# Ledger of designs, part 62: VH-VL binders against q9umr5

Target 1, 268 residues: q9umr5
Amino acid sequence: SYKPVIVVHGLFDSSYSFRHLLEYINETHPGTVVTVLDLFDGRESLRPLWEQVQGFREAVVPIMAKAPQGVHLICYSQGGLVCRALLSVMDDHNVDSFISLSSPQMGQYGDTDYLKWLFPTSMRSNLYRICYSPWGQEFSICNYWHDPHHDDLYLNASSFLALINGERDHPNATVWRKNFLRVGHLVLIGGPDDGVITPWQSSFFGFYDANETVLEMEEQLVYLRDSFGLKTLLARGAIVRCPMAGISHTAWHSNRTLYETCIEPWLS

## First folded at step 22 (VH-VL)

Design ki6
Fold by OpenDDE, look of step 24:
Structure ki6 (fold): chain C 268 residues (1-268), chain A 122 residues (1-122), chain B 112 residues (1-112)
Amino acid sequence: as target 1 above (268 residues)
Amino acid sequence: QVQLVQSGAEVKKPGSSVKVSCKASGYTFSSYAISWVRQAPGQGLEYLGYIIPIFGAANYNEKFKGRVTITADKSTSTAYMELSSLRSEDTAVYYCARVDFDEYGSYPMDVWGQGTMVTVSS
Amino acid sequence: DVVMTQSPLSLPVTLGQPASISCRSSQSLVWRDGNTYLNWFQQRPGQSPRRLIYKVSDRDSGVPDRFSGSGSGTDFTLKISRVEAEDVGVYYCMQSTHWPRTFGQGTKLEIK
């Protein structure tokens, strides 16, 4: 039998967004128990990410307990960060494949039309003023806002991304790394035509330097320092990178070709 | 001149809802946040929640158990506070106030509205 | 929630004399950016609150220099060097470091 699949949605999403994905899984892997977690839907997805992590943890623990052979996670957009944090704080998770589906794993800086009202171009350069404050950090979008021009503020003010990345020292860094490394495979999915994740390489742990030049995963300090286990995962062949062009952000979970190429192989 | 102008006094029955408006002028509405605070007669100040208009998102004091809804209309530079399931103890003056941000930090409630008296009585 | 405790709650003062109000927080108000978000508000009778001090000791524009804020961590003080008639009202401390935002009980300043 196939391992259960747990799906975590992104910003402003609901379980309905994954209806096509469910169809694909059911068709190609009949009998798979797929659970799309109906938590923090819609506007509630703006709640602090740690709050979301706690909520999703409570939901996945029973599922994992009933699946001693392991489970697969498909985590979309913002959900990918939630899942990474989830795997970091859980010392007893049994996740075989963690599929990060177009997630801003290394943070977000800017946006296009889809979330323009959240990240207006005119405000991108100044959003750090709001996000790196006690007021902004109460919202999920600020929890992974990564302003490359204000690195000090990011490192100090970020209540979420800087911590799960191990970029800011904290007493749980070693344990979180150990926990995260329990994952069988980390499948990173994203692409240049996403239009929302900015830069799109963030889905592969790439990100801007101070000059807004995109650096790859292997050039990132979190990798070089192996702060949360990326270097170790890569060394053991546990990281899969699946870039795909021609897919907009809202289509990653509804593209058959993408599913067959990047998702299906890891649902065994 | 920076100014917050609130809607007029309200008299409501228990169980009903009230929606107070706060119109901002004299500054860029989307660059700031709006806080809501209330004060019962002869009592202290109580924080209800705030909204960041550019996000269209609000954060609430859990004490109110979901009875408070804060919204903002960027096109009119107006924030709204709605309180549902009104009780007699909700009788108070409700204030909106501006929250500022810069590279050096956040600065809460430097400008206040004139207040809106909400009376809840049978 | 962070509890803000003011003392005294009633403060009768003779004109021209100094006044001091204490505010204590149940937790440190130092945020990750290094700032301490402690504020003082004045509310004159029949008026909206007015911010006097932010970040412990910074005065708002138009606030007389006879008002001063000090403190650190969990202990804060508002001082008025020479109380004037227009200073009558209720003073509140407020923390904006932690959620939810919380106020002190208020200190009622009156002229003897």
Scores: ipSAE 0.912, ipTM 0.956, lowest interface PAE 0.5, mean pLDDT 95
Fold by ESMFold2, fold request of step 25:
Structure ki6 (fold): chain C 268 residues (1-268), chain A 122 residues (1-122), chain B 112 residues (1-112)
Amino acid sequence: as target 1 above (268 residues)
Amino acid sequence: QVQLVQSGAEVKKPGSSVKVSCKASGYTFSSYAISWVRQAPGQGLEYLGYIIPIFGAANYNEKFKGRVTITADKSTSTAYMELSSLRSEDTAVYYCARVDFDEYGSYPMDVWGQGTMVTVSS
Amino acid sequence: DVVMTQSPLSLPVTLGQPASISCRSSQSLVWRDGNTYLNWFQQRPGQSPRRLIYKVSDRDSGVPDRFSGSGSGTDFTLKISRVEAEDVGVYYCMQSTHWPRTFGQGTKLEIK
């Protein structure tokens, strides 16, 4: 029988968005128990990410307890950050595949609206003023906003991303790294035509340097220092990178070719 | 000139709702936040919540148990506060106030509206 | 919730004399960027509040230099070096470090 699958949605999203993904899983892996977590829907997805992590943790504990051989996570957009935090904070998680669907894993520096190319670039250049304040950090978007031109403000102010990336010292860093490394596989999915995740390579732990040149995962300080286990995980052969062109941000969970190529092989 | 202009005084019955408007002028509405504060007669100031219009995102004081809703319309540069299931204890002057941000910090309530008296009476 | 405690709650002052208002918070108001988000507001009779001081000690534009703020961590003070007739009103401290934002009870300043 197949391991249960837990699905975590993204910003301004709900469980209904995953109806096609559910059908694909049912067709290829009949009998799989799939739970699409119906928490923090719509505007509730703007709640602080640590609040969301706490709520999702409470929901996944009984599912994991009933599946001693393990579970899989499929986590979309902002939901991929929630899931990565779950892997760090849960001493007792039993996740085999963590499948990240176009998630801003190294942060976001662009309009999360589908119209990012219609907004002036100066809007994103000014958001750090709000995001790196007590006011901004009370919303999920700012918890992973990563302005490459104000990295000092990011490192000091971030309540979430700088912590789960091990970019700011904290007393739980060693424990969180240990917990993250218990995952069986990290499956990274994204592509250049996403249109929302900026840079799209954030879905693969790539991100801008100060000149807005994208550095790949292996060039990132968090990888080189192995701050939360990426280098160890890659050396173990546990990181799968599955880029696919031609898919917009809202279509990752409703594209059959993407499912068959990037998701299906990891739902044992 | 930076200004916040609120809607006029209202008299309401218990159990009804009130929606107070706060129209901003003289600045870039989306670059700031709007706070809502109230003051019962003879009492101190009480913080209700705030909105960051560029995100369309609001945060609410849990004291109101889901009775308060704060919204913004960027096209009219107007913020709104709606308080539902009104009680006589909600009789107060309701204020909106701007929150500023820069590289060096955050700066609450640099500009205040004139206040809106809401009276809840049988 | 962070409790903000002001003292005194009533402050009668002789015109031209100094006045001092204390504000204590139940938690540190230092945020992780190093700033302390303690603010002071003045509410004259029949008017909206106005900001006097932000970030403990920074005077807002148009506020007379006889107003000054000081303090750190959890203990803060607003001083008026020489009280004028126009200073009559209620003074509130307010923290914006923690959610929800909270005010002190207010200090009513009156001329004796």
Scores: ipSAE 0.857, ipTM 0.946, lowest interface PAE 0.7, mean pLDDT 92
Fold by ESMFold2, fold request of step 25:
Structure ki6 (fold): chain C 268 residues (1-268), chain A 122 residues (1-122), chain B 112 residues (1-112)
Amino acid sequence: as target 1 above (268 residues)
Amino acid sequence: QVQLVQSGAEVKKPGSSVKVSCKASGYTFSSYAISWVRQAPGQGLEYLGYIIPIFGAANYNEKFKGRVTITADKSTSTAYMELSSLRSEDTAVYYCARVDFDEYGSYPMDVWGQGTMVTVSS
Amino acid sequence: DVVMTQSPLSLPVTLGQPASISCRSSQSLVWRDGNTYLNWFQQRPGQSPRRLIYKVSDRDSGVPDRFSGSGSGTDFTLKISRVEAEDVGVYYCMQSTHWPRTFGQGTKLEIK
């Protein structure tokens, strides 16, 4: 029998967005218990990410308790950051596959070349002023805003991303790393035609340097220092990279080829 | 010059709602935030919430139990505050005020609106 | 909520003499960027509040140098070196480090 699947949505999102994904799972893996968490919908997705993590944690505990053999997480966009934080803060999680579906894992720095209704592009060079303040950090968007031209401000001000990436020292770093490393597989999904996640390689733990040149995961300090366990996971063969071109940000959970190629193999 | 101009005084019945406008001029509206503060007659200042117009994102003081809604229209550089289920203790002057940001910090309420008197009476 | 406590609440002062207003917070106002977001506002009778001081000690544009702010952590002071007739009004401290932002009760400054 198949492990239960827990789905966590993104910014301005709701459980309805996943209807096609649910159909694919039902058709290919009948009998799978799938729960799409109906929390922080719409404008509530702007709440601070730690508040969202707390709420989602409360929702997943009984599901995990009923499935001692383990569960899978499918986490979309902003939801992938919520899920990664869950894996860090839960001492007793039993997650086998963590499937990160076009999530800004290394942050977001908007691109002016695309219409980005989730993240502003018209002020990306100035947005750090708002985001790296007490005011901005009270919203989820700013919790993962990562301005490569103001990295010192990011490192000091970030209430969320710099902490779960292990980019800023904190007393829980060792425990969070240990908890995260209990995951069976980390499945990274994204692609160049996403149109929202900027750079799109953030979904694979890549990000800009100060010159806006993308450094891939294995060139990032968080990987090289193994700050939260990426290097250890890769060495175990536990990281799966599944890039796919031609998919826009809102279509990742409604593409059958993507599901069959990148998701289905990990829903044991 | 930088200016915040609020809508005029209102008299309301208990249980109704009020929507106060705050029109900004003389600066780039999307680069700042807008706070809302009220002051009952003879009383101190009370913080209601704020909006960051570039995100369309607002934060509300839970003391008002979800009765306050703050919005902004970037095309008209106008912020709005709506307070519902009005009670007599909501009688107050309501102010909007600008919040500034730079690389060195944040700077609340550098410019204030003139205030809007809202009277709630049976 | 962070409680802001002002002392005194009523401050009668002889014209030309100094005045001092204390403000204490129930927790530290130092934010992770190293700044302390403690602000002072003046409200003259019948007017909107006006910012005097931000970040503990930085004087706003157009504020006379007889106004000064000091303090750290949880204890802050606004001083007026020589009170003038135009200084009559209510003075509020306000913290913007924590949500929700909170004001002190106000200190009413009056001449006599």
Scores: ipSAE 0.860, ipTM 0.948, lowest interface PAE 0.6, mean pLDDT 92

Design ki6
Fold by OpenDDE, fold request of step 25:
Structure ki6 (fold): chain C 268 residues (1-268), chain A 122 residues (1-122), chain B 112 residues (1-112)
Amino acid sequence: as target 1 above (268 residues)
Amino acid sequence: QVQLVQSGAEVKKPGSSVKVSCKASGYTFSSYAISWVRQAPGQGLEYLGYIIPIFGAANYNEKFKGRVTITADKSTSTAYMELSSLRSEDTAVYYCARVDFDEYGSYPMDVWGQGTMVTVSS
Amino acid sequence: DVVMTQSPLSLPVTLGQPASISCRSSQSLVWRDGNTYLNWFQQRPGQSPRRLIYKVSDRDSGVPDRFSGSGSGTDFTLKISRVEAEDVGVYYCMQSTHWPRTFGQGTKLEIK
């Protein structure tokens, strides 16, 4: 039988968003037990990410316990960060494949059309003022806001991303790294036509430098320092990068070609 | 000048709901947050919650167990605080106040509304 | 929740004399950015609260220099040199480092 699949949604999403993905999994891997976690849906996805991590942890623990052979995680958008944190705090997880589906793994610094409709009066260059405060950090979107022009504020104020990245010292950094390294495979999915994740390379742990030049994963300090295990994972062949063009952000979980190319191979 | 102007006094029955408005002027509404604080007669100040209009999202003091709803209309630069399932203990003056942000930190309640008296009585 | 404890709760003062109000927090108010978000508010009779001090010791515009804030970590003080009649009212400390935001009980300053 196939290993169970756990799906974690993104910002403003619900389980309904993954109806096509469920269909594809059922068709190609019949008998697979797929659980789309119905937690922090809609506007509740704005809750602090650590709160979400705790909630999702409570939900996945029983599933993992019933699946001694292991499970697969499919985590979409913001959910990818939740899952990475989840795997960092759990010393006993049994995740075989962690599929990060168009997630801002290295943070978000976007001022895209998507963000504009949500925040019509917002400018990405000024959002740091709100996000890097006790007030802003109570919202998930600020927990992974990564302003390349205010690195000091990011490193100090970020309640979530800076910690799971090991960019700010904390007493659990070593343990979290150890826990995360329990993953069998890290499958990174994203693409240039996403339109939301900014830069889109964030889905592959790429990100802006101070001049807003996008640097790849291997150029990032978190990789160079192996602060949470990226270098180690890459060295043992555990990282899979699956970029795909022509896919908008809201289509990553519903595109058949994407599923067959980037997701399906890791569900067997 | 920067001002927060609140709606008028309210008299409500127990179990009902009240919605207080706070209209902001003299500044860019979306660049700040709006907090809500109340003060029962002869008592101290109590923090209810706040909204960041640019996010369209609010954070609440759990003490109120979901009875408080804070919203904002960016088009009118108006914030709202709705309190449901009113009880006599909710009788208080309710204040809105601006929260400021810059590169050096956050700054709560530099400007206050005039307050709205809400009386809950049978 | 962070408990803010003020002392004294009642403060009778002679005009022209100094006044001091203490505020203690149940845990450190230093946030990750290194700032300490301790605020002082003044509420005159029949008026809305007015912020006097933010970040422990910074005065708001228009606040007389006879008002000063000090402290660190969990222990803070508001001082008023040469109390004036217009200073009558209730003073509140407030922390904005932790959620939820919490106020002290208030200190009622009166003229003897």
Scores: ipSAE 0.920, ipTM 0.960, lowest interface PAE 0.5, mean pLDDT 95

Design ki7
Fold by ESMFold2, look of step 23:
Structure ki7 (fold): chain C 268 residues (1-268), chain A 121 residues (1-121), chain B 112 residues (1-112)
Amino acid sequence: as target 1 above (268 residues)
Amino acid sequence: QVQLVQSGAEVKKPGSSVKVSCKASGYTFSSYAISWVRQAPGQGLEYLGYIIPIFGAANYNEKFKGRVTITADKSTSTAYMELSSLRSEDTAVYYCARVDFEYGSYGMDVWGQGTMVTVSS
Amino acid sequence: DVVMTQSPLSLPVTLGQPASISCRSSQSLVWRDGKTYLNWFQQRPGQSPRRLIYKVSDRDSGVPDRFSGSGSGTDFTLKISRVEAEDVGVYYCMQGTHWPRTFGQGTKLEIK
C-alpha cells in the first residue's frame, strides 16, 4: 500500500487549490490517504512563518503517528519553506519524500505579475527597508525576502530563512541538520516559466549573487559548507531535480504531465 | 511635507461603532506602516495595532482583537481604524502615527492631530 | 507583553536645571540585528505626542541638543541638560522591538 501524503499550501492559498492533484493521486495510486492541511489560508498565510510551522507541526504529528512506515510531503510555494523548517525542528518526523513544488528555497527577490496585487508598483529594490525591520519580520513574505544587494541586513534581520539555511549562527544548527538529513528524498520542482518565484532557480536552491547573476545550488555557500545537509543529501543520491518549462506558478498542482513525471514516482 | 490628518471628533452611544480616518501626504504611503494609539482622559498611551499598507495586513493588540479593524486604502493614502461594540471606557483620543523604515528608526516619527471619541448615553 | 516602567512619574524642575527620566523594560530590547529600539516621546499640553529620540540615543530632526538619550539592554535614561519653559509636558518611553509595542506610564515634567 502507499504511504500517506500530506499537502501544504502556499501564500494566499487554501486546501481547495489542490483538487486536481488529489484526482491524479487517486487515479494512479488508489487507496492513498491524502490530507491537504487547511491551516493559515488566505490572508492568514501572511502570519510569521515560525507561527505557521508550529501550527502545521501540531497538525502533522497525529498523521505521522498513525503511519509508522512514513509519510510524504508535497509542499507548494511558500509551503515548501514551512515544510523544510518542519523537517529541521521535528526530531521524530518520518518523512520519506519531501516534494518541493516551486518553492522559494533560497528566497525571493522579485515583484512579478503574480505578486502585483501585493506590490502594485515595482518595489523590490526598496522592500528591504520594511522587511529587515522588527515590524516587517512579523509577516511571512519578509521571512524569506532575500535582497542580494543588502546581504548584511538579510543575515542580521532574517528570523527564518537565514536560520533554516544555516546562514546565521543558531544554537540548534547541529540538531536541525541531523533532523533534515533523515528525509528519504528531496524532490525539487520548478521551471523558467513560473512567473512568480524570482529567480525561478530558487526552487532548486539557486540564487542571485550581488550582480544578480544566478548561481546554482552547488555554487552556494550553504551547499559548499553543507550547513544544513544539501551536500550530504546530493552525495547520498537523495536529491531529485525535476525542472519543467511551460508551467505558470498557479498551475504546478494542476498539470498531469508534471505530476506523472516529477511527483508520482516518489509517492511510494 | 509629511502630514497625517485625522477625521473630526465623534460622539457615540454604547454598543455602536466608530471609524476614524487618517489621511497621509508628503511621502510614499505604501513604504511605511500606520500605527493606532489611544489615550483615555488623564491616562497614558495604549497601543491598538498597526497596518503595513503594501501587505494589506494588520496586527492587533490581543486586548482589542475582535473589536478593532485596521485597514488602508492605497489609492487615497488613507488608513482607517474601526472600533465596534463601544463602551464608555473607550472614550479617548485616538491617534494615528507613521512608522518610519528609513535609516532603521522604526519609531512613530509623525503623528496625526488626534480624534476625540466620546461614548455616552 | 513587555512592561515599561518609568521613574519618576512626576518631575518638578527649576528652569535652567537638568532633568533626568528613567525607563526600565521587563526584558531586553536588543533585536536580532544588535540594535535597540527604544524611543522617547514628548507630549506637550493639548498636543499629540512628538518623537524626540529613537534607537536609544538618536535625536529626531528638529529636536534641540539639550535632549539626550542613553542606556542599554533594559535600562534607559532621557536627559534634558537645561530645562526650558517649553519642555513642560509628559514624556513616554516606548519599545519597538517586541510585539505588541508598549509604552511607559509617562513622566509629567513641570516647572517649580
Scores: ipSAE 0.786, ipTM 0.908, lowest interface PAE 0.9, mean pLDDT 91
Fold by OpenDDE, look of step 22:
Structure ki7 (fold): chain C 268 residues (1-268), chain A 121 residues (1-121), chain B 112 residues (1-112)
Amino acid sequence: as target 1 above (268 residues)
Amino acid sequence: QVQLVQSGAEVKKPGSSVKVSCKASGYTFSSYAISWVRQAPGQGLEYLGYIIPIFGAANYNEKFKGRVTITADKSTSTAYMELSSLRSEDTAVYYCARVDFEYGSYGMDVWGQGTMVTVSS
Amino acid sequence: DVVMTQSPLSLPVTLGQPASISCRSSQSLVWRDGKTYLNWFQQRPGQSPRRLIYKVSDRDSGVPDRFSGSGSGTDFTLKISRVEAEDVGVYYCMQGTHWPRTFGQGTKLEIK
């Protein structure tokens, strides 16, 4: 039998968005128990990410307990960060494949058309004033806002991304790294035509430097310092990078070719 | 000049709801937040919650157990505070106040004139 | 919730004399960025609150220099070097570091 699949949605999302993914899984892996978690849907996805992590943890623990052979996680967009944090705080998770589906793993610094409806009168260059404050950090969007021009503010103010990345020292860094390294495979999915994740390389742990030049995962301090285990995972062949062009952000979970190429191989 | 103008006094029955408006002018509405604070007669100040209009998202004091709803209309630069299941102890002056993000003070630097809400049977 | 404790609650002062109000928080108000989001508000009789001080010691525009804020961590003080008649009212400290935001009980300043 196939291992259970747990799906975590993204910002302003719900389980309905994953109906095609469920269909694909059912067709290719019949009998798979797929659970799309209906937590923090819609506007509630703006709640602080740590709050979300706790909620999702409570939901996945029973599922994992009933699946001693392990489970697979498919985590979309903002959900990918939630799942990474989840795997960091859980010392007894049994996740075989962690599939990060177009997630801003190294943060977000963009004001694309998708974000402009949310920030119609704001430029990304000014969002640091809101996000790097006690007020802003009470919303998920700010929890992974990563302004490359205000690195000091990011490192000090970020209540979520800087911590799970191990970029800011904290007493749980060693334990979180150990926990995260329990994952069998980390499957990173994203692409240049996403239109939302900015830069799109963030889905592969790439990100801007101070000059907004995109650096690869291997050039990032979090990798070089192996702060949460990326270097170790790569060394043991546990990281899979699956870039794909021609897919918009809202289509990652509904593209058959993407599923067959990047997701299906890791559901066995 | 920067100002917040609130709606007029309200008299409500227990169990009903009240919605107070706060019209902002003289500044960029989306560059700031709006907080709501109340003050019962002869009492101190109590923080209800706030909204960041640019996010369209609000955060609430859990003390009110979901009875408070804060919204904002960016097109009219107006914030709203709705309090449901009103009780006599909800009788108070309700204030809106601007939260400064632009200059990094992060305090309530401009206040509305207040709206008296009386809950009585 | 963070408890803000002011003292005294009643402050009778002679005109021209100095006044001092204490505010203590139940936990440190230093945020992870190293800044302390402590505010002081003045509420004159029949008026809306007015911010006097933000970030412990920064004075708002239009606030007389006879008002000053100081402190760190959990202990804060508002001082008035020489009290004037227009200073009559209730003063509140407020923390903006932790959620939910909380106020002190208020200190009522009166002229003797």
Scores: ipSAE 0.912, ipTM 0.953, lowest interface PAE 0.5, mean pLDDT 95

